# Ledger of designs, part 1: VHH binders against q74mb1

All scores and structures are predictions.

Target 1, 371 residues: q74mb1
Amino acid sequence: MAKFAPVQYKYIIKAEFEIDGIVDREDIIGAIFGQTEGLLGMELDLRELQKQGKLGRIEVEYKRVGNKTIGTITIPTSLKAVETSLIAAAIETVDRVGPAKARFRVKEIVDVRSSKREYIRNRAKELFVQLLSKTAPDIEELRRELEEAYYSKQLIEYGEEKLPAGPLVEKSDEIILVEGRADVVNLVKHGILNVLGMNGINIPKSVVELSKRKKVTLFIDGDRGGELVLRNLLAAGADIDYVAVAPPGREVEELTNKEILKALKSKIPLEQYIKNLRISINNDENKEKYKELLSKVFDTKKAIVFDEQFNIIDEKPLEEIDKLPSAYGIAIDKILDNETYAKIKGKYQLILALDSNVNAQERVITLKDIQ
Below, numbering starts at 1 at the first letter of every chain, in headers, positions and changes, except where a header shows other numbers; antibody chains aren't numbered by Kabat.
F, E and O are the ipSAE of ESMFold2-Fast, ESMFold2 and OpenDDE, as the mean of both directions, binder to target and target to binder. V2 is 0.75 times the mean of E and O plus 0.25 times the DockQ between their complexes.
[cut] stands for letters that were removed.

## First folded at step 1 (VHH; framework vhh_7sr4_2)

Design e1
Fold by ESMFold2-Fast, scan of step 1:
Structure e1 (fold): chain B 371 residues (1-371), chain A 120 residues (1-120)
Amino acid sequence: as target 1 above (371 residues)
Amino acid sequence: EVKLVESGGGLVQPGGSLRLSCAASGSIFSINAMGWYRQTPGKQRDLVADITSGGSTKYGDSVKGRFTISRDNTKNTVYLQMNSLKPEDTAVYYCAADYLGEWSYEYDYWGQGTQVTVSS
């Protein structure tokens, strides 16, 4: 079958020998061929392999030490690693050279092409540097695009909305919920297969339903967009158990394996995350303005609408809250409940209230938050 | 384990065209280059075309201008578009990949071959 094998050596077998007698190169080679004959079957007969060019010329280096012959043999082979190893082991079974007692031991099997691979590695680096000096394309962006396309093939579609998901979403009791497809691809790339994406800002019905039967960790970016996603999920009725946050200024879709694992290990219960967020509000530089507006509306049974500089634009009794214009913010003399929120949703960026029973999309600050 | 599977061979008349495909699968390793080789009975394998991971190509003199090699790295597939086929192009066509890895791994991978016959 030599017609299909390449005519080049892949490995070199190096073996040491010690022979209790004075022998010549021809004696040693003859013993190797003779004593290995038939041990590996007809296909791996050393004499035949040499005739076919698959086994190279056996080189022998030796010295005389008293009445002993000690040295090394070198055998090139174009055979695969398995066949080369079998031949090397067979050589170790040679226990005589003519009338003399002998022992052979394989010292090493050398991969002839290791130096070529090292040359390619070093030369490729040099050529790459030269290419970059000639206004090369954005290699990192291209690499990211190719990796994203590849790992996208491992995703499944979940639910009626065909949401991007890892293959273990249904099997796992715990789900990692992320904002978008790029986040799913990055987590799947790093071995997190129980991930589900929401495919944008709208909260899918499948996500809300899944959240009620699974333990859910919401994994969000370290910016304000992530906080908005959490608020939207809670407003939609999703049952979120933990929150994991990417490092400040980092997006989930760009995190390294180390950053992902650190964030997930540092996940906190939802209640603790909300508590930490409220503590952050207490350090807001506008805290005194919030206090002033809440104090002004307190015990009036009115709502007060204000601009970005905290100047009052309009005021109405709570019964007429729906008649107030849209503006930067609103302060109300009541607990923010679902009925009241339905009347003001989407009209303001900031809501100040005595307390809240609603997870609004807007920033909500209560008397407890400003203390 | 690594596997290369060729497809697209067959019988064509002189002047005809064929497109060969080679899909690579198996152990995770870096693919440095992909190529197409051909062999007629009793002769050595000859390079038809090769392509680097970046798309740089090289062609054998006998096929230059008639054959085009291309690759899709996302699908780990290499293609050979053969146009203006001649009886002399009759051979078994082999896909080859040179995969880098530890010395314990196989470094040369060859497909099973696909027969291309150009009838006169």
Scores: ipSAE 0.000, ipTM 0.093, lowest interface PAE 22.2, mean pLDDT 77

